# VH-VL binders against q8ve95: the designs that were tried, part 3

Target 1, 218 residues: q8ve95
Amino acid sequence: MWPPSGAVRNLALVLARSQRARTCSGVERVSYTQGQSPEPRTREYFYYVDHQGQLFLDDSKMKNFITCFKDLQFLVTFFSRLRPNHSGRYEASFPFLSLCGRERNFLRCEDRPVVFTHLLASDSESPRLSYCGGGEALAIPFEPARLLPLAANGRLYHPAPERAGGVGLVRSALAFELSACFEYGPSSPTVPSHVHWQGRRIALTMDLAPLLPAAPPP

## First folded at step 1 (VH-VL)

Design Sa10 (framework fv_ustekinumab)
Fold by ESMFold2-Fast, scan of step 1:
Structure Sa10 (fold): chain C 218 residues (1-218), chain A 118 residues (1-118), chain B 107 residues (1-107)
Amino acid sequence: as target 1 above (218 residues)
Amino acid sequence: EVQLVQSGAEVKKPGESLKISCKGSGYSFTSYWLGWVRQMPGKGLDWIGIIYPGDSDTRYSPSFQGQVTMSVDKSITTAYLQWNSLKASDTAMYYCARGWDSYYFDYWGQGTLVTVSS
Amino acid sequence: DIQMTQSPSSLSASVGDRVTITCRASQGISSWLAWYQQKPEKAPKSLIYAASSLQSGVPSRFSGSGSGTDFTLTISSLQPEDFATYYCQQYNSYPLTFGQGTKLEIK
C-alpha cells in the first residue's frame, strides 16, 4: 500500500511553516501588488531592509544608497510601529508588520529588522545606539555587556526592541569600531570574553545567542 | 549624456498593428526601468506601464493591461510599445521615460505622435 | 487608485512673482511624490522627487514641500522660461498616477 504523495507534500509544507516566524528569510515566491486593497479601507505595502539598515520597497530592482528611503519622519513612524506579523497574511515571507492607520506595511530583512548604524554620545545621558536611519527617535540604551559577536557569521549583535525580535544587527562599520574594544582569552581567539568600555572591563553575557539562528543563512 | 530617442510620428487606420520604439544611450540600459506615458491631445499625463530591461519584468496600469505590450531588445538598447489592433481612442502622444526603482522618471524621450483615423 | 488633484488648474503670473502650486493625494503617500515641468510641444522634464529633492541641474528657485496627502511646489521668483504646465505624480503605490496639471500663463 503506497501512501499518497500528497501526504508527504503536506508534511513538508507543515514543517516549512514551523520555521522561526521572526527570521527574515523570505525566499518564497510570493505574489502581491504594491498598494493592494484586499479589504475595504485597507492598503498593503511590501518592504525590505538590508544589512546596512537601509529600507526599500521590496519589489525595487535597485537596492543602494540612492534608492533607499531617507525621510526621517517616515522611517521613525515605520520602525516605531514594527511588530511581528501575526496578521495571517504573508507571515512566512514577511515576518514583520508595521501598521500605519489602515496601511499594512509588510517587512522582510536580509539579517534583522533592526540594524544599528550610529552610537549616539551624550554628555548628560548614557550612550545610545540609533537604528535604521532614525536618529535620536529610533535609539535605545547602549548595553556593552550584551554585545554578541556571532562566530557563525562574523557579525555583531545587540539588544533591540522586543516588538522587533529583541536582537538587532550592528552595521559593519559600527561593528568594526566596537570590536576594537573586545578582549580575547588565549583559549578562545575567535570569541571575546570581555569588552573594554569607558575605562571598565565588562564581561560579555552572551544572553542574545538563543534569539539568533543556530546556523548562518546560506 | 543620457538620451532617449523615440521613433517618428505614425498615421494609422483602426484595426492596424503598430510598434513604436525608444532607444536609450549614455547609461546602463539594463540597470533602470523604462516607463511609457500617454498624453491625449490637450490632456494630461497617463501612466501606461513600466518595464525593467535587465529581466523584462513588466508592470501595467490596469486601464492598459491587455491593450498594449511592452518589450525590450537589450542588444540595441531599445524598448517597444506595441498594439495588435489600434482604435481611434489610441490617438495621442506617447512618451518613454527612464525610471528609478522608486518609479519617478528623470529623463524623457521626445515623444511619438500616433494618429489613428479612418 | 490614488487620485492626484492639483490646484489651481491654471494661473496667471508675472516675472518675479512667487508662485505656489498644490497637489493633494486621495490617500497617504508619505513623501513619494515627483514634480514635472512640460513646456508647449515638448516632453516633460523632471524637477523634484521625494517631495522635496531637487533634480540635478534644476534652478534653486524651485522647491517642493509636504508629506502625507498635501504637497506644494514653489517657484520663489518666476522667470520667463518657467511658463509651462506642471504635473505632480505619486509613486507610493500602483498604478502610478499623475495630477491633472497646472498651467502657468503670462499675466
Scores: ipSAE 0.000, ipTM 0.436, lowest interface PAE 16.7, mean pLDDT 84

Design Sa16 (framework fv_ustekinumab)
Fold by ESMFold2-Fast, scan of step 1:
Structure Sa16 (fold): chain C 218 residues (1-218), chain A 119 residues (1-119), chain B 107 residues (1-107)
Amino acid sequence: as target 1 above (218 residues)
Amino acid sequence: EVQLVQSGAEVKKPGESLKISCKGSGYSFTSYWLGWVRQMPGKGLDWIGIIYPGDSDTRYSPSFQGQVTMSVDKSITTAYLQWNSLKASDTAMYYCARGGDYYEAFDIWGQGTLVTVSS
Amino acid sequence: DIQMTQSPSSLSASVGDRVTITCRASQGISSWLAWYQQKPEKAPKSLIYAASSLQSGVPSRFSGSGSGTDFTLTISSLQPEDFATYYCQQYNSYPLTFGQGTKLEIK
């Protein structure tokens, strides 16, 4: 029985299964059935996270705010237990795996599996970035010096837990707000050199660049 | 450096209570499972249970359920294994081990705590 | 419970030898198998996870293979520091279970 919000997952599975998946003639598609049991007592589920950090059943035809998972505890458990998929199963299509006992929860992502959605500043000590709808339970220290604006795709990135890839996407609305803090020199108007944060002028390290694709995501 | 440091050896009498510790350092303590493994003198490895420090979710081996209690104190990144009433058959080396990126595949092990229970 | 059986229980080998240790599960465990090395009076050390993935810092002479019920740990060219007891462990199902161990001794 994982997660405790199994009723939410079961409802989503019923809704997903009631909608027939469209297949493109001549195009190879990953073949699976939600909740499949490749061996006795093992269950496999397949998920997708978009560029806004919203989690869906992978085979859901409609991916919008209404159909995404919203149960806080489920999201916290799912993303806290996320690891690279080296299981020998579905690795090419689902690069991350969240395990709980006999359940294998495969994940693919539009950009990164970690998507930062909110800047949490209610803690009087230090700001934190929250990801994938997990609130304070899925938050890490905000490191402004390590923000990476990637010219190739126009997106903003920040450090994320190593187990989930080490680098996360900052969703567009939050990226827009944080980008207002960037400083550009006259000789480099398109590449920021510094970020202004809490009265400090901080040099950008650009150390996350090697972890990201040089071209737009395929 | 990622490491698990366990408390020192214990010598106890049957019927006494005991709580041994395992302190994690160099990693996000609340993000990895922590398991306990028993090794009786001259014998192999026996899995006791596993606890997820982030939410205190526990899973016990049926042979240890009700005999020991696993707990954590997140504020000092420490896990505990506790007996309410020790038996001579509890004499063993006890290891804590971190579940790695593949959860219940243990990647980092503590040095062990030797527990001796004799009258 | 899933029973893990290792063979042999002990073996003698010489430095430079290719050594193979086998582990069998009483039911299918996919690739959910780990291998550990334990030296006398020391804690176990992780060698392999997911049946074939080498742990960071473990020498490349160690390799794992297999899926389902039959698994092998291979040491391609045995070194003096490799004499130890080796354990397999399944993590497909609760309770987690270990093999009885294989003691690798100097010939």
Scores: ipSAE 0.000, ipTM 0.472, lowest interface PAE 13.5, mean pLDDT 83

Design Sa22 (framework fv_ustekinumab)
Fold by ESMFold2-Fast, scan of step 1:
Structure Sa22 (fold): chain C 218 residues (1-218), chain A 120 residues (1-120), chain B 107 residues (1-107)
Amino acid sequence: as target 1 above (218 residues)
Amino acid sequence: EVQLVQSGAEVKKPGESLKISCKGSGYSFTSYWLGWVRQMPGKGLDWIGIIYPGDSDTRYSPSFQGQVTMSVDKSITTAYLQWNSLKASDTAMYYCARDLYYDSSGFDYWGQGTLVTVSS
Amino acid sequence: DIQMTQSPSSLSASVGDRVTITCRASQGISSWLAWYQQKPEKAPKSLIYAASSLQSGVPSRFSGSGSGTDFTLTISSLQPEDFATYYCQQYNSYPLTFGQGTKLEIK
């Protein structure tokens, strides 16, 4: 289903609202109406993903556990089709786009569009990280050597699908769990040098650093 | 694989109501526009309208506006075309077709058609 | 409404022939034109979209060209299974409109 029935109800409520009432981050004024049709048979929807990996309609009055999308199929479809927004529309305010048929689903994010929420046990040789509530269907191989603790903001990052920028945020609860495995050198008490994973002492590559600004956008 | 399976042939009298169906499978039903096309006996193709199953948005041909109603039931991935009062001039083959217009694909998959015969 | 006119209305040809069917729009439709093949008592099949892009599984002997108002469908070497009625359709503007069809018959 895309969007699921709950999303359709929320969209119907939002569609009654004036476009003039909408703004992005207070600094930029972005005018849109959920479900707008700028071209025949094209529908545009606007979404937001927070630092917990929760997906919302951008116009949701409240952005909390109750109002986030929880439909597994919708989340899988949405994030599987995510790519950089090069549509010529809303690029500055919504840097990512998930296309599904005639739907343009514009996405802005608090930190990264991919937010890892769970470490999955698997019959495969390597465990996987699941993102944005998509369970096993939205999971990639866990690469402990490529974990990036970013000193500038105190957050943890991990590789993500290239189409979504190549780097994802690790949700705070999971980051706390994974950070217990870090080893710090005597000359660098704030930046780990290694991670201890499944009996192995693995050097951190820090190769994701160039993909992130010194401080992520708010 | 993508399939559109339509309901069976109908024989009706003028003034009767009718609802025919088109069931989609093998794809995300709510992600694609679905069109309806009429073909009268021995004639060409005539566009009725399209519906977006994700939000039930519809666009009708002016020639069919008010004559038919398009709807969907997402829970069973089925679209419907409905008449409140059939006319003999409604006798035709009716096709449903999936439309991926955003990707400039036109109608890419078609149902097998439902023959509707309206006679006294 | 955009009127779509096909030429000819019918065409007789032999296996191995090169055949061309034309479609003219009453106003500019850019490249937003599709071609369909319909055999007797069967549903139409998609052949070409965006004026020149072949649908998956369509033989390479089929090709489309044109933009704006004038479009052509070409079959480079006609096969027995190609005898059918062909329709063009614009999808630039509502309402969507089809040409009247070109019936390709055995000579």
Scores: ipSAE 0.000, ipTM 0.438, lowest interface PAE 12.3, mean pLDDT 83

Design Sa28 (framework fv_ustekinumab)
Fold by ESMFold2-Fast, scan of step 1:
Structure Sa28 (fold): chain C 218 residues (1-218), chain A 120 residues (1-120), chain B 107 residues (1-107)
Amino acid sequence: as target 1 above (218 residues)
Amino acid sequence: EVQLVQSGAEVKKPGESLKISCKGSGYSFTSYWLGWVRQMPGKGLDWIGIIYPGDSDTRYSPSFQGQVTMSVDKSITTAYLQWNSLKASDTAMYYCARDFSEGYYTFDYWGQGTLVTVSS
Amino acid sequence: DIQMTQSPSSLSASVGDRVTITCRASQGISSWLAWYQQKPEKAPKSLIYAASSLQSGVPSRFSGSGSGTDFTLTISSLQPEDFATYYCQQYNSYPLTFGQGTKLEIK
């Protein structure tokens, strides 16, 4: 049984929207050699960050907890220097670049280059979200009103540094924890209207939606 | 509908105490942070701090910590800004403003301001 | 603290002109910037939040753009009631900080 023409057309439009939106994944195949030197004293390396915020060499054969980078100082340096790739090199496949002197570290990602992994809570200070394994050094203020649950992919997003795209993914375990605080309105049982945080009832703004490739449903 | 109404102008001498008010109406007073902003004569805007009326939680700008005290009276939907001992440098217009998103966004409604003049 | 610098400090324009005011942050603030309008002897009025989102009741001739460190407020066709002082404010981190203000005056 063939699907109706409307369903086939809608599938094509969904795929076109996903592909047209700038993504961090770098689906295009390009040729490089790790540590290549396009000019004297310049070295280029290629990296991948997954939906858990784990960083890998892009050409690693296995990408799991054992093979990801775990050195705190390296992760802090790498992600603190991250910016959009406007170098003229590998931009389509590696949308972000971390510079360390004459070393160019190209990055592609499964979802976002910033992936929040931990909530750093203090009884006397505003809570902060830590990303990509960087602990206290890679942490920004937690803004519960700006949490964006995206119905299209079931993922949760939060503001991130503008140099890294302005929006970050909340990893699944943390997203599950934070989702317990959501309140759903009578008009939309699948999309939360508010978040309950530290005794406060906070309206969700949905202001991150324009920054994401897949817009949330109306 | 949403309205913030502030107390009238004050003229004080250095060393005197003062408490000015900001009354909210037309919204759930205990559900929004309320901020205070100072504007010295002919100068720009300086953020003082914010208070959450539901539990009196406060966050102060470091430059105002210990200089002023923010408080609320939920029964009359009123916030206060208080000085124990005024200085000439406290001469300014003081605004209260509602934060619609826990201090992480910005102010949507402002009071009309209270002019405080401190002179000998 | 994040320092907010506005340019120019004052600007003269005529009714019907396209006016652009800029605001620069000393460090990246994503899109967490608001714009306010203040007329003499009046409280500030909220114009724009999240760098580009127009507040309810604000005329569509006002628009905001920018991200990171560089931001602009544009008035597409200046009206007599638009002569005022304009302030930007970052709310990416505490303490909240304002620009020094841009005074828009009749030419």
Scores: ipSAE 0.000, ipTM 0.413, lowest interface PAE 20.3, mean pLDDT 83

Design Sa34 (framework fv_ustekinumab)
Fold by ESMFold2-Fast, scan of step 1:
Structure Sa34 (fold): chain C 218 residues (1-218), chain A 121 residues (1-121), chain B 107 residues (1-107)
Amino acid sequence: as target 1 above (218 residues)
Amino acid sequence: EVQLVQSGAEVKKPGESLKISCKGSGYSFTSYWLGWVRQMPGKGLDWIGIIYPGDSDTRYSPSFQGQVTMSVDKSITTAYLQWNSLKASDTAMYYCARDLSGWYEDAFDIWGQGTLVTVSS
Amino acid sequence: DIQMTQSPSSLSASVGDRVTITCRASQGISSWLAWYQQKPEKAPKSLIYAASSLQSGVPSRFSGSGSGTDFTLTISSLQPEDFATYYCQQYNSYPLTFGQGTKLEIK
C-alpha cells in the first residue's frame, strides 16, 4: 500500500488532493496571508525553494539573489526542522513544513526541498555535500555510488535526509562538476554505470530511481 | 488541562458492529491530529491511523486499511473508531492520542486511558 | 515500512542503577523518534520526543540520544516507579511504527 518512501507518497497524495480540490470546488489557487494566525499566538508563513537551493517568501514577486534568504542561522534552523507536511493544512500546495517555535513554515519547491550547492572536501575529512546555503551545518556525507543522473530531465540527484524526502537535487553548476566523473556503459550512452572518485571506480547503485519520476517512453 | 477521555469497555460477539469514542478537552480539538493505537493482550503497540478533526482527513496504516473507520464530530470534540463486523482478532486495548508531529517536533504527547474491546462468542 | 528493533527485549535492574535501552531503525529517520513508558494496565506516557527532547513533567533522570538509525534511552538513577515497559516510535514517515518494547523488571 504505502511506498517505501513516505515523501514520495506524500507528494503523490498532495498532487491528487490539489487536483480534486480544483475539480470539486472550482478553486484555482491556494489563499493565505503571510503571518496569519489560525489560533492565538501561532503564526503561519509560506516559502518557496528554487532549483538553485535559494529560499524565498512564497508570495515574493521577484525571486532572485537579492530577495532570497541569506542568513545562515535562519537557513540552518529552517531546513534542520523540515519534514513532510502532515498538519492537515495546505498539504496539497506545500508538501513540507518547518516548525520554529510558534511559527509554522510551509514550503513548496521547484524540484526537491533539498538542493545541494557545494562539495565540502579536504585532505583531513570525508567529503560532504552542503545544501540550501547552510554550509557545514546543513551537510551530509557524500556518497558517490548513490548519485542518480535522471535521463528524463537531465538533472542529478543524491541522498538527502529522509524527513525532507530522502532525495535531493544537485544544483546545475555542482552537477556539471560531478558529472565529469561519470563513465558510461557500452549498452547505455545516456545512463552512466560508474563514477570515478578520488582514484576509485565506483559502481552506481541507482537505488534512488524509485523516488523520482521514470523517464517517459520514446 | 489537556485530556482525552475514552468510552468504556465493550464485550461483543463476532459479526457485531461497534463504535468507540475519544473526547478531547482543554485544547483546540480541530488544530491537531488524533491517532489510534491497538495493543493486543500481552503484545506491543500497533499504529492504526490518524485523523485531522478540522477537515476529517485520514491516514491509515496498511494493516488496518478497510478494517476500521475513523471519524470525528467536532461539535462535541469527539473522535470515533468503528467496526462494521467485529472478529475475534479485534480483541485488544484501543488507545487514542493527540499527535503533535504535524505542527511540532513532538509526537503522541497525550494519551487516552484506553478502551478494552473483547470479541468472543 | 520502517522496522523498529529494541534491545534488550527485557532487562532486570536495581533501584539506583543506570539503565540503557537501545532502538534501531531499518532506515534513516533523522531525529524523529519518541520514547514512551507504559506501566501495567495503564496507557503509555510520553517521555522523550525528537530523540532527545524531554517531555514536560518528566524527571531529568530520563534522557535520549541518537540520530539516523541508532537511538538510546538512558535512566541515570533508576527509581521504583520506573519499572515499566518502554517503547520507541518513529514519526519520520507513514506508517508510524513502534519498537517491540523493552520490559524493565526488578532484579
Scores: ipSAE 0.012, ipTM 0.490, lowest interface PAE 9.0, mean pLDDT 85

Design Sa40 (framework fv_ustekinumab)
Fold by ESMFold2-Fast, scan of step 1:
Structure Sa40 (fold): chain C 218 residues (1-218), chain A 122 residues (1-122), chain B 107 residues (1-107)
Amino acid sequence: as target 1 above (218 residues)
Amino acid sequence: EVQLVQSGAEVKKPGESLKISCKGSGYSFTSYWLGWVRQMPGKGLDWIGIIYPGDSDTRYSPSFQGQVTMSVDKSITTAYLQWNSLKASDTAMYYCARDQYSSGWYEAFDIWGQGTLVTVSS
Amino acid sequence: DIQMTQSPSSLSASVGDRVTITCRASQGISSWLAWYQQKPEKAPKSLIYAASSLQSGVPSRFSGSGSGTDFTLTISSLQPEDFATYYCQQYNSYPLTFGQGTKLEIK
């Protein structure tokens, strides 16, 4: 008999008190509370990764080396479980989601969710690029032929796991080191044609270009 | 209608390889974890592992790690369980089951395949 | 690994009876427990998740309760189609583990 069957879900008003930028719109239009529990089996957290591959709580007022996450195990778990956000929640503002047990960890990024920070090279091993502070555990084969310098923003890109968009940003310090290996033609001083790597002259494929945004009109 | 349809019964000899399948339909295949469960004749349920079809991320039970391989082919919404060299102790019913939530969490199973009977005898 | 122990291993009951099956975890699993029903030569059917939430289409005579380490499945008025083996399963911790099963047989 009574009570009647049927599940209804109470809508909770979530007031997210994040720091408003001095200028307008964007992520600021999204309301959340860190650790919110809209469902009995979940906690939701909101993160931001910058152009240096540093991970922060999205609502942190200061985003610098001191306030970024540094725990290797956490970073490995977080980025290993990172996927496109198709959850139906916060998709426009947080395009990636990392599911860790009971936690939905929403991620937005300054450039790409994968940011390569180190070249892992030795005489005995093929070179690999490590990303987002994950060391050996978050590393993929280095493919110099597929490096893409993007004229629109002056940044360097490299293939990344498909689950994280297929293209990663190369952090500025590492990009500086790798860019020293580029060869430019006289007709294109801003776009390299080749990379010199380990005694080889390698033609750049530029195959990642369609995956990156076009330059805005001048 | 959400369905998991498994391949037919197999009779094999020890040392042979085998690959059984589980085809999903009626839902977003890449959005849900898929589990494999073994049931030996007259015994209970043993969890083998789970795979996330969106990126092939796998979690194996320690007792099955290295004994069997889970994989997926997203283009035909099909998951596979594979042995390189079968043993008589692999004789069992094998079930695939969908994890309940599209969020990618490993939770309870909600939809089960009909099962594939694998018999390994000389 | 978290060990799941069901009690009893088997029981006999009559149509109309109230039946209780228990499940104990060797460690705390909060409410992350599911119950499954399996009839002879059939695939398991999901009954309950999160210790007490009914799956869609499951009759209201089934109910679950408990948290932490002790859990109960209750059938308030047994029907002929309810004679089956019942399994609990924890999904709080890797690896996922099942109870050994409780066989419910006609008296």
Scores: ipSAE 0.007, ipTM 0.433, lowest interface PAE 10.9, mean pLDDT 83

Design Sa46 (framework fv_ustekinumab)
Fold by ESMFold2-Fast, scan of step 1:
Structure Sa46 (fold): chain C 218 residues (1-218), chain A 123 residues (1-123), chain B 107 residues (1-107)
Amino acid sequence: as target 1 above (218 residues)
Amino acid sequence: EVQLVQSGAEVKKPGESLKISCKGSGYSFTSYWLGWVRQMPGKGLDWIGIIYPGDSDTRYSPSFQGQVTMSVDKSITTAYLQWNSLKASDTAMYYCARTPYEFWSGYDAFDIWGQGTLVTVSS
Amino acid sequence: DIQMTQSPSSLSASVGDRVTITCRASQGISSWLAWYQQKPEKAPKSLIYAASSLQSGVPSRFSGSGSGTDFTLTISSLQPEDFATYYCQQYNSYPLTFGQGTKLEIK
């Protein structure tokens, strides 16, 4: 939870997640060809989003800052059209699908398909969280009471659009900044009870916990 | 198992307001779009629009935009179709139907239909 | 708007007959065509999506074919319960549009 560094998950945790809640795991490899056409006028592409909210072609050999997609219009279109994959194609490996005309853009993710990267705050407007590099066009209201620090993996989560799973990951750099606002009880030094935001002391609801994999019992 | 159950028949006068419902069960309500289709007596099917329950995103047919309002209450897995002021030409059977994708995707066919709500508007 | 035209508007056939209903789009819609069956005073039932894919639970006597602008629904051996009106629908472009319907009467 604090610090919010991502731990390397073992195979048992990945299997447990796939058995319970639907996740963007992509654990089993499948065979495809980028741009394949299973029927006339239809093209299929395969993508991967990492824990930093960076989007890649799934078969890219290198996945780093240089090779990720950065075009704002493309990112906005891709993530605004993202829905659960119920197509009957590649569902186990690519649990989300973004449809652009006749293009089926299959997506798998390291953690969540929505990864919050920036806090958009101003004196005249309510704060919002932007995700996956989409700027103001991919931003939702910031709800500090609904932040979920997850003990099992040390990561921070926030509500996300229901079409994309209802819960999103807060990127580590942003999570580090937001974690400075957390208040811990004397008996729980690793699990915050409140967040201090804009002069208010706000109790954390923990309502997102059922949408994420179960933590080991204390 | 998967069902869409619609509200009962309505008899109204011109100028009255009306809100009819479509309740989903047996599936993840926020994982599918819901469409509305009108069928006037003795006529064919006319598409009204679709709504995504997870965020209330709506897409209306141009013929129906401004005439009706689609909404949802995901806490009770229910979608609504509403008129502020009914006219005699609104007399029709109204169906709700489920689709997994947006209409231009190539997978936007309806798979499950509600039983229909008959709306009669007469003086 | 894409106009969907069905032919014939109505037909009568005997039990056991092979029945063919056609649907024509005013412009190309690839394979993005669905077929629905509506029995008197009942809601429509989905039969076929993507021009040729049979919906779960639909009898194998129903089949669909076609692409582009011309599509066909075939019932290989007509049964008494097949008395209904059949509708095609394109989902290639906004707004979604239906054909006018084909009424099938069993002799």
Scores: ipSAE 0.006, ipTM 0.444, lowest interface PAE 12.1, mean pLDDT 83

## First folded at step 3 (VH-VL; framework fv_reozalimab_arm2)

Design c21
Fold by ESMFold2-Fast, scan of step 3:
Structure c21 (fold): chain C 218 residues (1-218), chain A 122 residues (1-122), chain B 110 residues (1-110)
Amino acid sequence: as target 1 above (218 residues)
Amino acid sequence: QVQLVQSGAEVKKPGSSVKVSCKASGGTFSSYAISWVRQAPGQGLEWMGGIIPIFGTANYAQKFQGRVTITADKSTSTAYMELSSLRSEDTAVYYCARERGYSYGLDAFDIWGQGTTVTVSS
Amino acid sequence: QSVLTQPPSASGTPGQRVTISCSGSSSNIGSNYVNWYQQLPGTAPKLLIYDNNQRPSGVPDRFSGSKSGTSASLAISGLQSEDEADYYCAAWDDSLSGYVFGGGIKLTVL
C-alpha cells in the first residue's frame, strides 16, 4: 500500500530540472515545485496525460514516447486512484487527483484522463478496452453500442470509470480501426446510426453526448 | 533488503571495451533508476550516467558521451555499463548505485554495489 | 577539477564538532537537493544525508546537513574515531545535465 517507488520519479524529476530553459533571480512565480511539501509529511507531484494516453511529469520539457512513464505497476496504481480534484488546490489547472497515502498526484490532460489504447480480445473472454498503458489491469468491458464519434472534433469516445470522469478518449489509431465499422443513415452522413461488430448490427445509443461539452446536437 | 552485486575485476588492453554488470536482488528492479560512478586510484567520485529501466533510455555525463553505453535487462534484474576505447586513465573502480526510493522526491543513491576494478594496461 | 568545491582535508579530536563545507553555484546547489556520502577506506560510498538535511535509517543523529544559497555544510557532532573517512557532497547540475560530486574531503580523527 505504499505509493509507487520514488526512484523512477526522482530521476524523472531530476531530468525535468536539467531541462530548465530559464535561470531567473527575483522573478515571481505563480506555479508549483515538483515534490513540494505544503504541510509536514505531504508531498505534491504534477502530471500530464496526452491524447495517446501517455503519462508525463507536467514540467517535463519533452513529452514523447521516450520520456513517458511505462512502469505497469505505477500506471495501474496512479490511474486506479484517480478522482476529480475537489481538494481546493490547483483545481483550475489540474482537474484530477490521484492520492497515494500522503502523496497528492495532480493531473491535467490534453483531452480526457482516460485514453483507450488497445482492444483486448480473446476466445475465452468478452472484449475489453485497455487504457493509459495499464494492460489487463486497466481494462473495462468494450461496449460498442456506447461508442460516441464527436463530429465537432473528429474524436471517438467510450465509457470510462466514473471516478475518472465517466468518459474516455479512444486514441487515434484505435479510433480509426473502430470507426471503419460505423454505418451511416441515409439522411445523416456525419453521424453514424449503427456499428457493425463481430457479425452484429448494433444501434448506437449516443448516451455519452451530454457528458461532453462539444457534443453534436441531435 | 536490496543489494547490488557487481561482476569481477577486469584487466583490459588500451583501445578495447569493458562491460561491467550489476545485478539487483531482493527487490523490484524496474522501479529503480541505476547510475554508474567511477573512482580512479586516490581520486574522487565521478558520475558516468544512469538508466531508468521503465523508459528504456539512459542519460550520460558529457565527458563520457560517445564512449559509454548503459543498458538494463529486466528479466535478469541486471544493469550494464560498457565503456569503449579504453585508455590508461580509465583505470578505476566502477560502482553501480540505485536511486533512493522514497516518496519525498530525492535524487540520492542509497544502495551501492561493491565496486568492480578495471585496470587498463598494455 | 570538481564542479563542487570542498577543502581537501579536515581534522578533529574525539568529542569535537566538525563542519565540512561544500560550495557550488546557482545551477547545482542553488537549485537542487544536496546529498552527502561517506567513504571508509577500501569500501563503497554510503549515503549519509539526502534532501539537504534528511538522515537515512542507521545513520547516527550526530550527523546533520544544511544548505544556504549555493553552499552546503555537513556537521559531525561528538566526533568518533570511526568517522575518519572521505566525505563527498553531491547535487544535480542543471547546466551540465548531470550529477556532480565535490572533490571530497579527508577527515582525520586525531
Scores: ipSAE 0.005, ipTM 0.444, lowest interface PAE 13.2, mean pLDDT 81

